VH-VL binders against Beta-1,4-galactosyltransferase galt-1 (galt-1). Designs and how they scored, part 31

Target 1, 206 residues: Beta-1,4-galactosyltransferase galt-1 (galt-1), of Caenorhabditis elegans (o16374r189to394)
Amino acid sequence: KMSICVPALFGNGYDAKRIVEFIELNTLQGIEKIYIYTNQKELDGSMKKTLKYYSDNHKITLIDYTLPFREDGVWYHGQLATVTDCLLRNTGITKYTFFNDFDEFFVPVIKSRTLFETISGLFEDPTIGSQRTALKYINAKIKSAPYSLKNIVSEKRIETRFTKCVVRPEMVFEQGIHHTSRVIQDNYKTVSHGGSLLRVYHYKDK
Below, E stands for the ipSAE of ESMFold2; O stands for the ipSAE of ESMFold2 at other seeds; V2 stands for 0.75 times the mean of E and O plus 0.25 times the DockQ between their complexes.

## First folded at step 18 (VH-VL; framework fv_spartalizumab)

Design k2 (from n1 with light chain N35D; at its last look DockQ between E and O 0.74; V2 from the best seeds 0.67)
Fold by ESMFold2, look of step 18:
Structure k2 (fold): chain C 206 residues (1-206), chain A 120 residues (1-120), chain B 113 residues (1-113)
Amino acid sequence: as target 1 above (206 residues)
Amino acid sequence: EVQLVQSGAEVKKPGESLRISCKGSGYSFTDYWMHWVRQATGQGLEWMGIIYPGDSYTNFDEKFKNRVTITADKSTSTAYMELSSLRSEDTAVYYCARHDYDTGYPLDYWGQGTTVTVSS
Amino acid sequence: EIVLTQSPATLSLSPGERATLSCKSSQSVLYRIQDENYLTWYQQKPGQAPRLLIYYASERESGVPSRFSGSGSGTDFTFTISSLEAEDAATYYCQQYYDYPYTFGQGTKVEIK
């Protein structure tokens, strides 16, 4: 019913424990599939083993993604391509698809509701094709796993930089990294959620 | 410095309406939840409802049978609680309190309280 | 609606003694996905607004003396004052933030003999 698209993961030195945290927490929240786009040649051994494990267990779909860079601006078009590919993989298959980075978590505010129940409520109006909400950067030491508001040392800082989206894939024509660019029909809506029911956090471990 | 300043004490008659203001300062008013809590003399704390001023989302305890209305004015950083059809059992001190959801510090700042007496 | 039941109703102790307060929830307030208990403890002295002491069942608020602590998970929670001081005479409330309405316990009054 729910999936996550991670449009680009590249570079070495990622902490494999954070990847485990990302996948396990989102699986517990009811995310059924996570699509990860990466250049597999550039992954370190620990990361590669971790991603292979989850791919073999059908919790993620690992997509080997390399594009030749032929001119200035190809970087943006490369990420747009992975976002578009992921949107199309979910169209007709997944009810709600999240677009976020590898260390970002969507959570319900009302803790007696599941993530699916929360998202379903936000999309109760059948003309809504996407919901966007502000990404909250929590700059604080993480004292233990799992990542949560409880496990942060008391000197945490919150800042807001971007927005992140959850969409009905069948209603979106063009999806960006931080917004829905175009819906399929004129009467479909893209809305901004103010944060009362759904939050998205990026935990910076410092 | 975070402050929540409430409107002053009131004496009301049964059947009248009450409207208490709570002005928040020293913080980003729209990024924090505001709760309303009351306490009758010698009694415990009773949660009444909340608002998220950022998107005006509200929720209330059903005990008030839709007698309560909670609103916020972003331009003045002020939350309001209205209780209609007052009864003598509504005699209490009414508090507003800020909820720091993002940092895990629920009800970290409270207003000074507004004493309301309902008598004929 | 989640009911929080505190015990005892009143606790009368001498300075230096250990105070132990219970809060039992009719339903779990543990958000299992992130291991967060949505339970909070407040101190209230007569004529004053409540003061936040403990959040997430066990996390002490900044500026709260270390003699105050909280523990428990799910439905059973404990608040402890390790060595009671005269200034700790107050009523203590638990509150849950798991489900609407965000109910309080009825309070435990701590008196110093």
Scores: ipSAE 0.671, ipTM 0.855, lowest interface PAE 1.2, mean pLDDT 84
Fold by ESMFold2 at other seeds, look of step 18:
Structure k2 (fold): chain C 206 residues (1-206), chain A 120 residues (1-120), chain B 113 residues (1-113)
Amino acid sequence: as target 1 above (206 residues)
Amino acid sequence: EVQLVQSGAEVKKPGESLRISCKGSGYSFTDYWMHWVRQATGQGLEWMGIIYPGDSYTNFDEKFKNRVTITADKSTSTAYMELSSLRSEDTAVYYCARHDYDTGYPLDYWGQGTTVTVSS
Amino acid sequence: EIVLTQSPATLSLSPGERATLSCKSSQSVLYRIQDENYLTWYQQKPGQAPRLLIYYASERESGVPSRFSGSGSGTDFTFTISSLEAEDAATYYCQQYYDYPYTFGQGTKVEIK
């Protein structure tokens, strides 16, 4: 059983086509639950309609989330709050939970294996509570849509500053966007996976 | 300016071990897969194994799994392939080749090849 | 254990003719999630390392002349040289990278009369 937690959407960098692609591709990969946190004032009308459609048809769990702001004018995006809520929704229920944005996809490297088979192998050691791997950036300026690995034919950029996680939610006490801060017991581990078996791609549109 | 430079030709006797180096330059060594492929004289290409230097993951064709060791030294950007218990049928040209998984270009750069002769 | 079978073993043609090569896979190499075939074509001339020509069954590598093309899906793949030139005399190999081991076909030798 696998689930995805998508933190709150901010700004105007997403369109409805990418939401459709995200939901449909991850369903094909065997993701059984997708939790999406939205902020109504940051979404255009076509995106709101698309999210409502999938929520009404029980393809996603849509959570309306409006952030309070501090007076100093710059505020954290609220992603840690939504990550914590989503972690708790999956604890004791879901075997593996992914934390990523709409424009990020976990991809198995060995194509004869499913995503579930790949993740199960990475968690074969029962003391492993989380796996993180480097986020790879893919420029799509040659092809703007639909976004996929094969759309990028002439330009590539790889950035390894950021990582994304898949976890056993019952073993995690405190989760961030790109790391596990604390496991529930000292003998549980957080592991950095180097990318040989699992990759995470972020599609950039310049 | 991507280059893969392999160690020189070798002559071996049956039962000995072989170690070939492959030094990569002009690219980020740890971000690309390295394959090992061999070709006996007048024969086709035979895939032997692979390493991802970024996390040292390896995989081998089962026919070699008890005889082949593939390693990488990140500090020198060099991959190594060792083949033990050599037989005359191991006589071949051995290639290393780079693979860029992220852009869909499989073996885009090849080493010059290392000729290995195994004879009594 | 995916086996790639190429045919014919040898193809002898005159300059300007169309060369058609087959590669058949014992198992599908189609990744259905993204509709991608994990099959490549290489050219090898005597004394040289192989040269990548086609990836994903049909995508031409940068700098490869347009007379080279690939097609097919699943288990049946075709490589075509639309108008054969003297420099195209070589052995052509298919390879799959769908499942370990990443096997090659046995090769098709293309000769110019």
Scores: ipSAE 0.618, ipTM 0.835, lowest interface PAE 1.7, mean pLDDT 83
ESMFold2 (binder alone), look of step 18: mean pLDDT 91; pTM 0.927

Design k3 (from n1 with light chain I33L; at its last look DockQ between E and O 0.45; V2 from the best seeds 0.58)
Fold by ESMFold2, look of step 18:
Structure k3 (fold): chain C 206 residues (1-206), chain A 120 residues (1-120), chain B 113 residues (1-113)
Amino acid sequence: as target 1 above (206 residues)
Amino acid sequence: EVQLVQSGAEVKKPGESLRISCKGSGYSFTDYWMHWVRQATGQGLEWMGIIYPGDSYTNFDEKFKNRVTITADKSTSTAYMELSSLRSEDTAVYYCARHDYDTGYPLDYWGQGTTVTVSS
Amino acid sequence: EIVLTQSPATLSLSPGERATLSCKSSQSVLYRLQNENYLTWYQQKPGQAPRLLIYYASERESGVPSRFSGSGSGTDFTFTISSLEAEDAATYYCQQYYDYPYTFGQGTKVEIK
């Protein structure tokens, strides 16, 4: 019933432990499918082995996505292509789809409720096509895994940066990286959730 | 520095309404939950309800039987709690308290308390 | 509603002694996905607002003396003052913030003989 789209994963030196934590915690939260878009030849060997393991065990769908990279800034349009592809893969199949980076975690505020129960509540109004909420960027040292508020070293700063979305994919015509650009019908709407029930955190481990 | 300043003591009669203000300063008012907690003389702490001023979300202990209303005014950084149809057992000190969810502290700062006496 | 039961109701001890307070929850307050216990301990002296001491069952708030500690998980929690000082005379409350309403325990009054 829930899926995650990771619209682009590339860069040097990613820690395989972070991707393991991302996949395992989200699976335990009830995420049934994680779509990861990456240029596999640009991944280091440890990361590639980890992603292959999860793909072979049907925990993720790994999509090899190679675009010509130009100095003129084609990157943004390439991410919109992966976002659109992932939206279409989920339309008619998945009830709720999250769009986030693999080091970002959506969590329910009310801990007695599952992520699915929390999201279902936010979408009780049948005209809501998407919910977006602010990303909490945590610039602090992390004591240990798993990533959580409990494991943050004291003297931390938390910044609200960007927004991240969860959508009903069948109600979205055009999805951006940080917002829903267009819903399929004029009477459907996008909502900015203020953070009372759902939070999303990005942990920066120094 | 973070401060929560509550309105002054009140004396009420049964059946009247109580309205207490709690002004927050020294922090981003809309980014933190505000809780309301009361304490009758010689008794324990009793959680009443919560508001998130950022999106106006509220939740209440059902024991107040729809007598409680919690609101916030973002422009003045002030939360309000109203308790209607007062009874003598509503005599208590009423506290507001800030909840810092993002750092893991539930109630890290408390108001000074508002003493409310309900008597015939 | 999650009920927190504290024991003992009153604890009377001499300076330097170890105080051990119990808080038992009617339901687990452990968020297992992130291994987080949503339980907090407060100290309250007469005429004052409560003071946060321990969060996440075992994490000490900044500026809280190291003689205060918390432990436990799920439903059984312990708060300890390793060597009592006169200033520690107070009532101590646990609170859960796992599920609404965010209930408190009834309190344990610590007295110094």
Scores: ipSAE 0.673, ipTM 0.856, lowest interface PAE 1.3, mean pLDDT 84
Fold by ESMFold2 at other seeds, look of step 18:
Structure k3 (fold): chain C 206 residues (1-206), chain A 120 residues (1-120), chain B 113 residues (1-113)
Amino acid sequence: as target 1 above (206 residues)
Amino acid sequence: EVQLVQSGAEVKKPGESLRISCKGSGYSFTDYWMHWVRQATGQGLEWMGIIYPGDSYTNFDEKFKNRVTITADKSTSTAYMELSSLRSEDTAVYYCARHDYDTGYPLDYWGQGTTVTVSS
Amino acid sequence: EIVLTQSPATLSLSPGERATLSCKSSQSVLYRLQNENYLTWYQQKPGQAPRLLIYYASERESGVPSRFSGSGSGTDFTFTISSLEAEDAATYYCQQYYDYPYTFGQGTKVEIK
């Protein structure tokens, strides 16, 4: 029982192909529920059709978060509300909930283990309500002759300022995109995972 | 410029412990896994265990689990492997090797090896 | 535990001949989500540490001559030296890094006649 919350889709920086890749790859990893929050005014026609297709086929839950006050900037980056809504939708329903963007993927380090097995191990201590892990930025591989050409992999290895979370939704009171702000009781904890068992990759377009 | 430098050769008696250091330079020590591999004379390579210095996570081949300890000191960029209750069968060359998981480059840099002889 | 079985144990060939080495895994080392085989080939000369040659079953490491190549998927892997040179006399090992422990094959010794 795993779910993923995409707290906000901006109209730029995403195309329909990226959305398809995200949904299909995470479904293969065992993600059972994907919640996508969008401002319908910001989507082009291709993205709308793609999201509607997946929603109609019950592969995602698409949520319009457009505010009734349609002034420029009012709902701009309004992620706190969508994160809180998604957390509450999963409380008591989903065992583990991920919070990430469409270009971010949680990946187990040990290739013989599923994502669920990896996450279950990280939450073995019953007092852990949240695991925070650093983003790893990765560029597309540049094909090169091996002897003399500069092989460029311009990636920051660990991003302590930019992290993503997986949580037990029933143990979290206040959730952000990059951290868990507060757990429901003092004896529950948030943990920073250093990347040995779980990575989150942020793929940059070229 | 990436370099792994191991401590020098040792002669040990059965029942003693050994401790081998592996100092990494020319790279971000905490961002790469460090493996330990040994090779007895005339034999193949044998994987012993691994550490991720970034969070101190370790894993070991089950045959060594109760005898091996792997640690890392971030401030000196040095990994350590300790093997206790030595036997003559532990006579081998011991290597440390670096692993770049994110780019898919397995053991791309190896230490020079530490020869350990266990004799009564 | 994944067992890697290499064959032949020794291979004695003349310079210029093609050397073909096999590595067979007891379980698949293909990570299907990424379509990558977690299988590596190393060269080791006497008295030296191993040298990485091939990763992901078929990708050549920087500075490795083009006469070295790897192929295969899942459980069956092949390492080839297209035109053997005297300096290629060594023992060659495969290793998997799909599941702990990250086991090695027992090695194939390549000798030049």
Scores: ipSAE 0.569, ipTM 0.812, lowest interface PAE 2.0, mean pLDDT 82
ESMFold2 (binder alone), look of step 18: mean pLDDT 91; pTM 0.922

Design k4 (from n1 with heavy chain T103V; at its last look DockQ between E and O 0.66; V2 from the best seeds 0.67)
Fold by ESMFold2 at other seeds, look of step 18:
Structure k4 (fold): chain C 206 residues (1-206), chain A 120 residues (1-120), chain B 113 residues (1-113)
Amino acid sequence: as target 1 above (206 residues)
Amino acid sequence: EVQLVQSGAEVKKPGESLRISCKGSGYSFTDYWMHWVRQATGQGLEWMGIIYPGDSYTNFDEKFKNRVTITADKSTSTAYMELSSLRSEDTAVYYCARHDYDVGYPLDYWGQGTTVTVSS
Amino acid sequence: EIVLTQSPATLSLSPGERATLSCKSSQSVLYRIQNENYLTWYQQKPGQAPRLLIYYASERESGVPSRFSGSGSGTDFTFTISSLEAEDAATYYCQQYYDYPYTFGQGTKVEIK
C-alpha cells in the first residue's frame, strides 16, 4: 500500500510526456494510487486528455482545486491546503504516502529491493512517522524514456535545495511541502534519511 | 582534484587485527559511497564492503561476517576498515574506492592500495 | 549472491585485432523500472589499481578511448576493444552493483602477441 500526493500541477510548465512517464514509472514501482491536485481551467488540451485517460483507468485521482485569489506567496499557502487534504485522504487507508511533484521519483538504492521493501525497512522502528531526504535536481535534457541517470541527452548537473517526505499518514498531524511539521503523538519521530537507501530525483530540462 | 590516500603497508601475525585508513580529499566526503576491495597476489578483485559516510550505513560480504568493521570520520574525511582474526589467506592488497550514485554507480577513484602480509 | 562468470580466461591477440570479452551474470542486473543495467567494466594493469572504463553496461567513462565499448542487458554482457593497442594488455573485470555483495567477475587477461 503506497500512494503519491502531487499537491500542485502547473499546466504551463509540463507536457503530457512528463505526466505519462511519472504515472507509468511509479505504477511499475508499486504505487497503487496517485492523487493529483490541479486547477483544471489552467490545463492545456493535451494535458487534460492525458489526465482524463488515467483517471478513467483508475490510475489517478484527479482533484480540481481552484484558489480563491492569485497573489505572490499565496501559491505556497494553497499547496499546504492540498497537502493537508491529501494526507487526510490517506489516513487509515494507505501505509506509506509520498509527497512530491510530477517529475520527481523516489527510487531504491539497492536495486534488488522493491520501493515497498526499501520503505518498509526505513519504517521498521514503529515510532517513525516520517522520513525526509534531499531532493536531487538533475538539470539536463532526457533523450528517451524512462527517466534515469543513463538517459540524458546533455550534460547533467546536480543541485540540491529542498527535501521531500514519505510518511505513515496516520502518524502525521501537520505535513508541509518539504517536511513534516507535527506528528500526532510526542513519542513519534520525524527522521532525516541521509540517502544511503532511498534517493529522490527531479529531472529538469535546462 | 580527487585523491584517496591509504595508510602504509603492514605485516601481521595470524589472529591479529588490521586497520586501514583511507583519507578522501578534493570532493564532498559525505556525498559518496566508499568501497573496500582486496586482491591477493595473482588473484582477482574481491569486494569486502561499503559505507555511506553521510548516514554511516554499511554492508559487508557474508564471508567476512563478524570479522570486518567499516567506519568513517566525517570531520577528517577518513574511512576505516578493520579486519580481525587474521589468517594467511588475508594476505592481499587492500583498496578503498569511491563512487557517486547520482551520476553513475562506478568506482571512479581508487586509493593507492595497502599491502598487508599475514605470516608468522 | 550474484556470480559473474567471465570468458575467456585468457585472450591472446595481435595489435589491431578486435577483442571480445564476455560476462555472464547468474541473476539479472537490469533495474527494469528505469531500464538500467548495474554492470561495470574495469581495466587493471600489473601493480596498479583498477581503472573504470564502462558503467551501466554501455556508458564510457570520461577520458576512455572510443575503441572500448560495452553492450548487453540482463544476464549477458559483452566488452569489446575494436582495435587492440599495445597498452591494452591488461586484465579486465566486470562488476555488478545490483545486489549485495557487489561481486566481481574472475577477470579476463588480454595479452598482445
Scores: ipSAE 0.706, ipTM 0.866, lowest interface PAE 1.1, mean pLDDT 85
Fold by ESMFold2, look of step 18:
Structure k4 (fold): chain C 206 residues (1-206), chain A 120 residues (1-120), chain B 113 residues (1-113)
Amino acid sequence: as target 1 above (206 residues)
Amino acid sequence: EVQLVQSGAEVKKPGESLRISCKGSGYSFTDYWMHWVRQATGQGLEWMGIIYPGDSYTNFDEKFKNRVTITADKSTSTAYMELSSLRSEDTAVYYCARHDYDVGYPLDYWGQGTTVTVSS
Amino acid sequence: EIVLTQSPATLSLSPGERATLSCKSSQSVLYRIQNENYLTWYQQKPGQAPRLLIYYASERESGVPSRFSGSGSGTDFTFTISSLEAEDAATYYCQQYYDYPYTFGQGTKVEIK
């Protein structure tokens, strides 16, 4: 019922442990499909093996995204293309699709409710095609991955400069990096959620 | 320095309404939840409701249904709680308290309390 | 509604003794996704607002002396003062923030003999 689109997995130097934690934690939250776009030639052996494992076990859909020619400025267009491709893969198949980076997590505020129940509540009005909310940057005092957050103590500094979206893919015509650009019909709408029911965190290590 | 300053003590009669203010300072008012909690003399703490000033979301204990209204004014960094149709059992100290959800601190700062007496 | 039951109602001890307080929840307050218990402990002295001591069942708030600790998971929680000091005379409350309404326990009054 829920999917995540990761429109670009960055190249060299990624920690495979972090990708494992991203996939496993979101699976626990009820995310059923994760689409990851990357240039597989640029991945180190550990990362490539990890992604292959999850792809072979049908936990992720790994999409090799290689620029067909080398031109200045093509990288940014590549990210918009992966967002559009991922939107179309989910249309008519997935009820709710999240667009975020691998270090970002959507979480419910009310702990007695699942992520799916929280999202369903935010889309109770059937004319709502997307919800966007501010990304919150959290500085953790302990350099541990979010998989075991029980003992993590964060500093109180929070930055809110970017937004991330969850959408009903069948209602969106054009999706951007930080917003829904167009819905398919005039009576459908995009909504900014203020953070009372749903949070999205980006965990920093410094 | 974080401070929550509440309006002064009130003496009320049954059937009247109560309105308490809570002004927050020293922090970003719209980024934190505000709770309302009351305590009758010699008794325990009773949670009444919350507001998230960032988007005005509220929730209340059902026992106060139809009697409680919680609001916030972003421009003055002030939360308000109104309780209508007062009864003698509403006599209590009323607190506002801040909640920092993002970093794992539940009610970390409390107002000084507002004593409310409902009598004859 | 989640009901928190504290025991004992009153605990009367001498300085230096160990105080053990119980808080039992009618429903689990464990968020299994992140393995966090949404249960807090507060201290309240007469005429004062409550003071946060312990969050996530076992995490000590900044500036809280190490003699205060919390433990437990799910439905059964314990708060301990390892060596009681005179200034610890207060009423102690647990609160859950797992589900609305965010209820408190009835309190345990700790008295110094």
Scores: ipSAE 0.643, ipTM 0.846, lowest interface PAE 1.4, mean pLDDT 83
ESMFold2 (binder alone), look of step 18: mean pLDDT 91; pTM 0.927

Design k5 (from n1 with heavy chain H99Y; at its last look DockQ between E and O 0.74; V2 from the best seeds 0.64)
Fold by ESMFold2, look of step 18:
Structure k5 (fold): chain C 206 residues (1-206), chain A 120 residues (1-120), chain B 113 residues (1-113)
Amino acid sequence: as target 1 above (206 residues)
Amino acid sequence: EVQLVQSGAEVKKPGESLRISCKGSGYSFTDYWMHWVRQATGQGLEWMGIIYPGDSYTNFDEKFKNRVTITADKSTSTAYMELSSLRSEDTAVYYCARYDYDTGYPLDYWGQGTTVTVSS
Amino acid sequence: EIVLTQSPATLSLSPGERATLSCKSSQSVLYRIQNENYLTWYQQKPGQAPRLLIYYASERESGVPSRFSGSGSGTDFTFTISSLEAEDAATYYCQQYYDYPYTFGQGTKVEIK
């Protein structure tokens, strides 16, 4: 009932262990499918093997996507293309779809509630098509695979101009990287969530 | 230097209302939850409720539902707790305390406490 | 609502002795996704606000002496003072942050004789 769209895993140089942690953590949270867009020719052997394993186990859908240019305008529009493709793949299939990078994690604040219960609460108003919340940058060391994953926070920086979305895909006409650009009907709406019930973290090394 | 400064002691009669302020300084007021906790003489700590000033989300112990109101004023970095229809059982020291969810610290800073006496 | 039961109610010990305090939860406070126990220990001395000592059941807060430690998971938690000092005379409370209301245990009073 929940999916994640990772619109660009191109040229990020991420370690295979970070991908394992991302997939395993989100599977534990009830994410049923993760869509990953990448240039498969450019993947190293360890990353390719890891992604193939999860693809074979139906945890991810790996989509081959090559941007021919790295200019600002072309890169931005290329990411919008993968976001749009992923939105359409989920329309009529998935109840809630998250749009984030693989080093970004949505988590519920109230620990007695699952991610699905938290998101369902935020979408109880049937006119809400998307929820957007601020991305929090956390300097942390992730030590192990999801079976014993512990988030160790050494410093915090909160930056509100970068946001991430979870949507009801059937209610969205046009999705951006950081916001829902357009809902299908006039009476559907987008909401900015202030962070009391749902957080999204970006773990960085610097 | 993080400080939580509460309003002064109060003496009340049954049926009256109580309003305690808690001014936070030395930190980003809207980025932290604020809890309210009370302690009657000779008793343990009793959690009353919480507010996230960033989006004004609140939650309360069922015991206080309909009697307690928790608010925050971002412009003055001040949280307020109001308790109506006071009873003698509401005689206690009332604390505000800061909660940092993102760094994993529950209640790391406490106000000095506000002593409230409810008597006939 | 999650009930926290502390034992013993009072613990009277001499300086240098080991103090062991129990906190039992009526429901698990373990968030299995991140393997974190939402259980905290506070120290309260007479006339003062509580002081945070241990969070996530076992993590010692900055500036807290190493003689204080916490352990346990799920529903059963232990707080230990490895070698009591006179300044440790206080009431100790556990609290859970797993589910609303964020309840406290009733406290264990530690006395130095």
Scores: ipSAE 0.616, ipTM 0.828, lowest interface PAE 1.5, mean pLDDT 83
Fold by ESMFold2 at other seeds, look of step 18:
Structure k5 (fold): chain C 206 residues (1-206), chain A 120 residues (1-120), chain B 113 residues (1-113)
Amino acid sequence: as target 1 above (206 residues)
Amino acid sequence: EVQLVQSGAEVKKPGESLRISCKGSGYSFTDYWMHWVRQATGQGLEWMGIIYPGDSYTNFDEKFKNRVTITADKSTSTAYMELSSLRSEDTAVYYCARYDYDTGYPLDYWGQGTTVTVSS
Amino acid sequence: EIVLTQSPATLSLSPGERATLSCKSSQSVLYRIQNENYLTWYQQKPGQAPRLLIYYASERESGVPSRFSGSGSGTDFTFTISSLEAEDAATYYCQQYYDYPYTFGQGTKVEIK
């Protein structure tokens, strides 16, 4: 079973259509729960209604997160706090937890295999606590129909300095946005996956 | 401009080994799969295997599993396919071809082909 | 492994006629998450490497004339040349890239009378 932690939704960074697409596509991939952190007073009515719908249908867990200090300089610590909270919520509950933003998708490369089958293969060694892989930046639009991630207009920018993780939450002590900082025991390990079996795409609007 | 340039034609005897190079240029070599495909004279295309140079992942058609080795050298942007224990039925033109997974274009660029004759 | 069966083996037609080629897959190549068929069509002329024409079963590659088209889903795919030209004499192959090994069909040779 799989979950997603989305620590970076701190207001109106996305329209409701993109949120719907994110939740629906990941549900089709076998994601069973998505954890979303937001300052709910900063959401518009359409976004609030959308998030309530999915929360009521048990597809997401919506967590109201308001920083006491609303300075951008403390957002790094605020995101670390949401990442840590989400990690702890999944410990003992989910087998694999992804950490990514709403505009990022993990996908299996081999199309005959599900996302769960792909992840299970990458964690076949029981000492592996996390897998990380580089983002691929796609400057493209998502088609309005049919329900698809295929992009007609695409500009490709290669970036390998930013990575995203999938973890076994019970094996991680300290999780960052782009890496696993610490596993719970010295014989557990973090692994960098080169992209042959699992990709993560960051979709950017112009 | 994307180009795949393969090593030259070879004449081999049964039991020998074949090693073909494929040098990629004009693109980020480690971000694309490289496929190997062969074609016997007057026959169809036959998929042999792949490599992802970014992490050296490989996969092969089972019929070649014990005879084929596919490698890549990131520093020279060159992929290699080795086929051992050659037989007369290995006589073919061997192609490398690039696969752009991120844009959904499968084999969009092909090498010029390497003609290999295994006889006598 | 997924077997692709093409028919007919050879198709002899006059210029201007419609050519219709079939590719049947032993297993579905439809990726349900994106509703995409992982099937490709190539053209190969004698002495040349194959040329990509159609990907995702129906999407024309850049620079491919509009007379070439593909259709179908799941296990049954069709490639059409709407008005055959002399330069279209070639062998056409389908390939799936849904599951390893990424197999090709046997090819359909298109001849122009």
Scores: ipSAE 0.595, ipTM 0.816, lowest interface PAE 1.7, mean pLDDT 83
ESMFold2 (binder alone), look of step 18: mean pLDDT 90; pTM 0.917

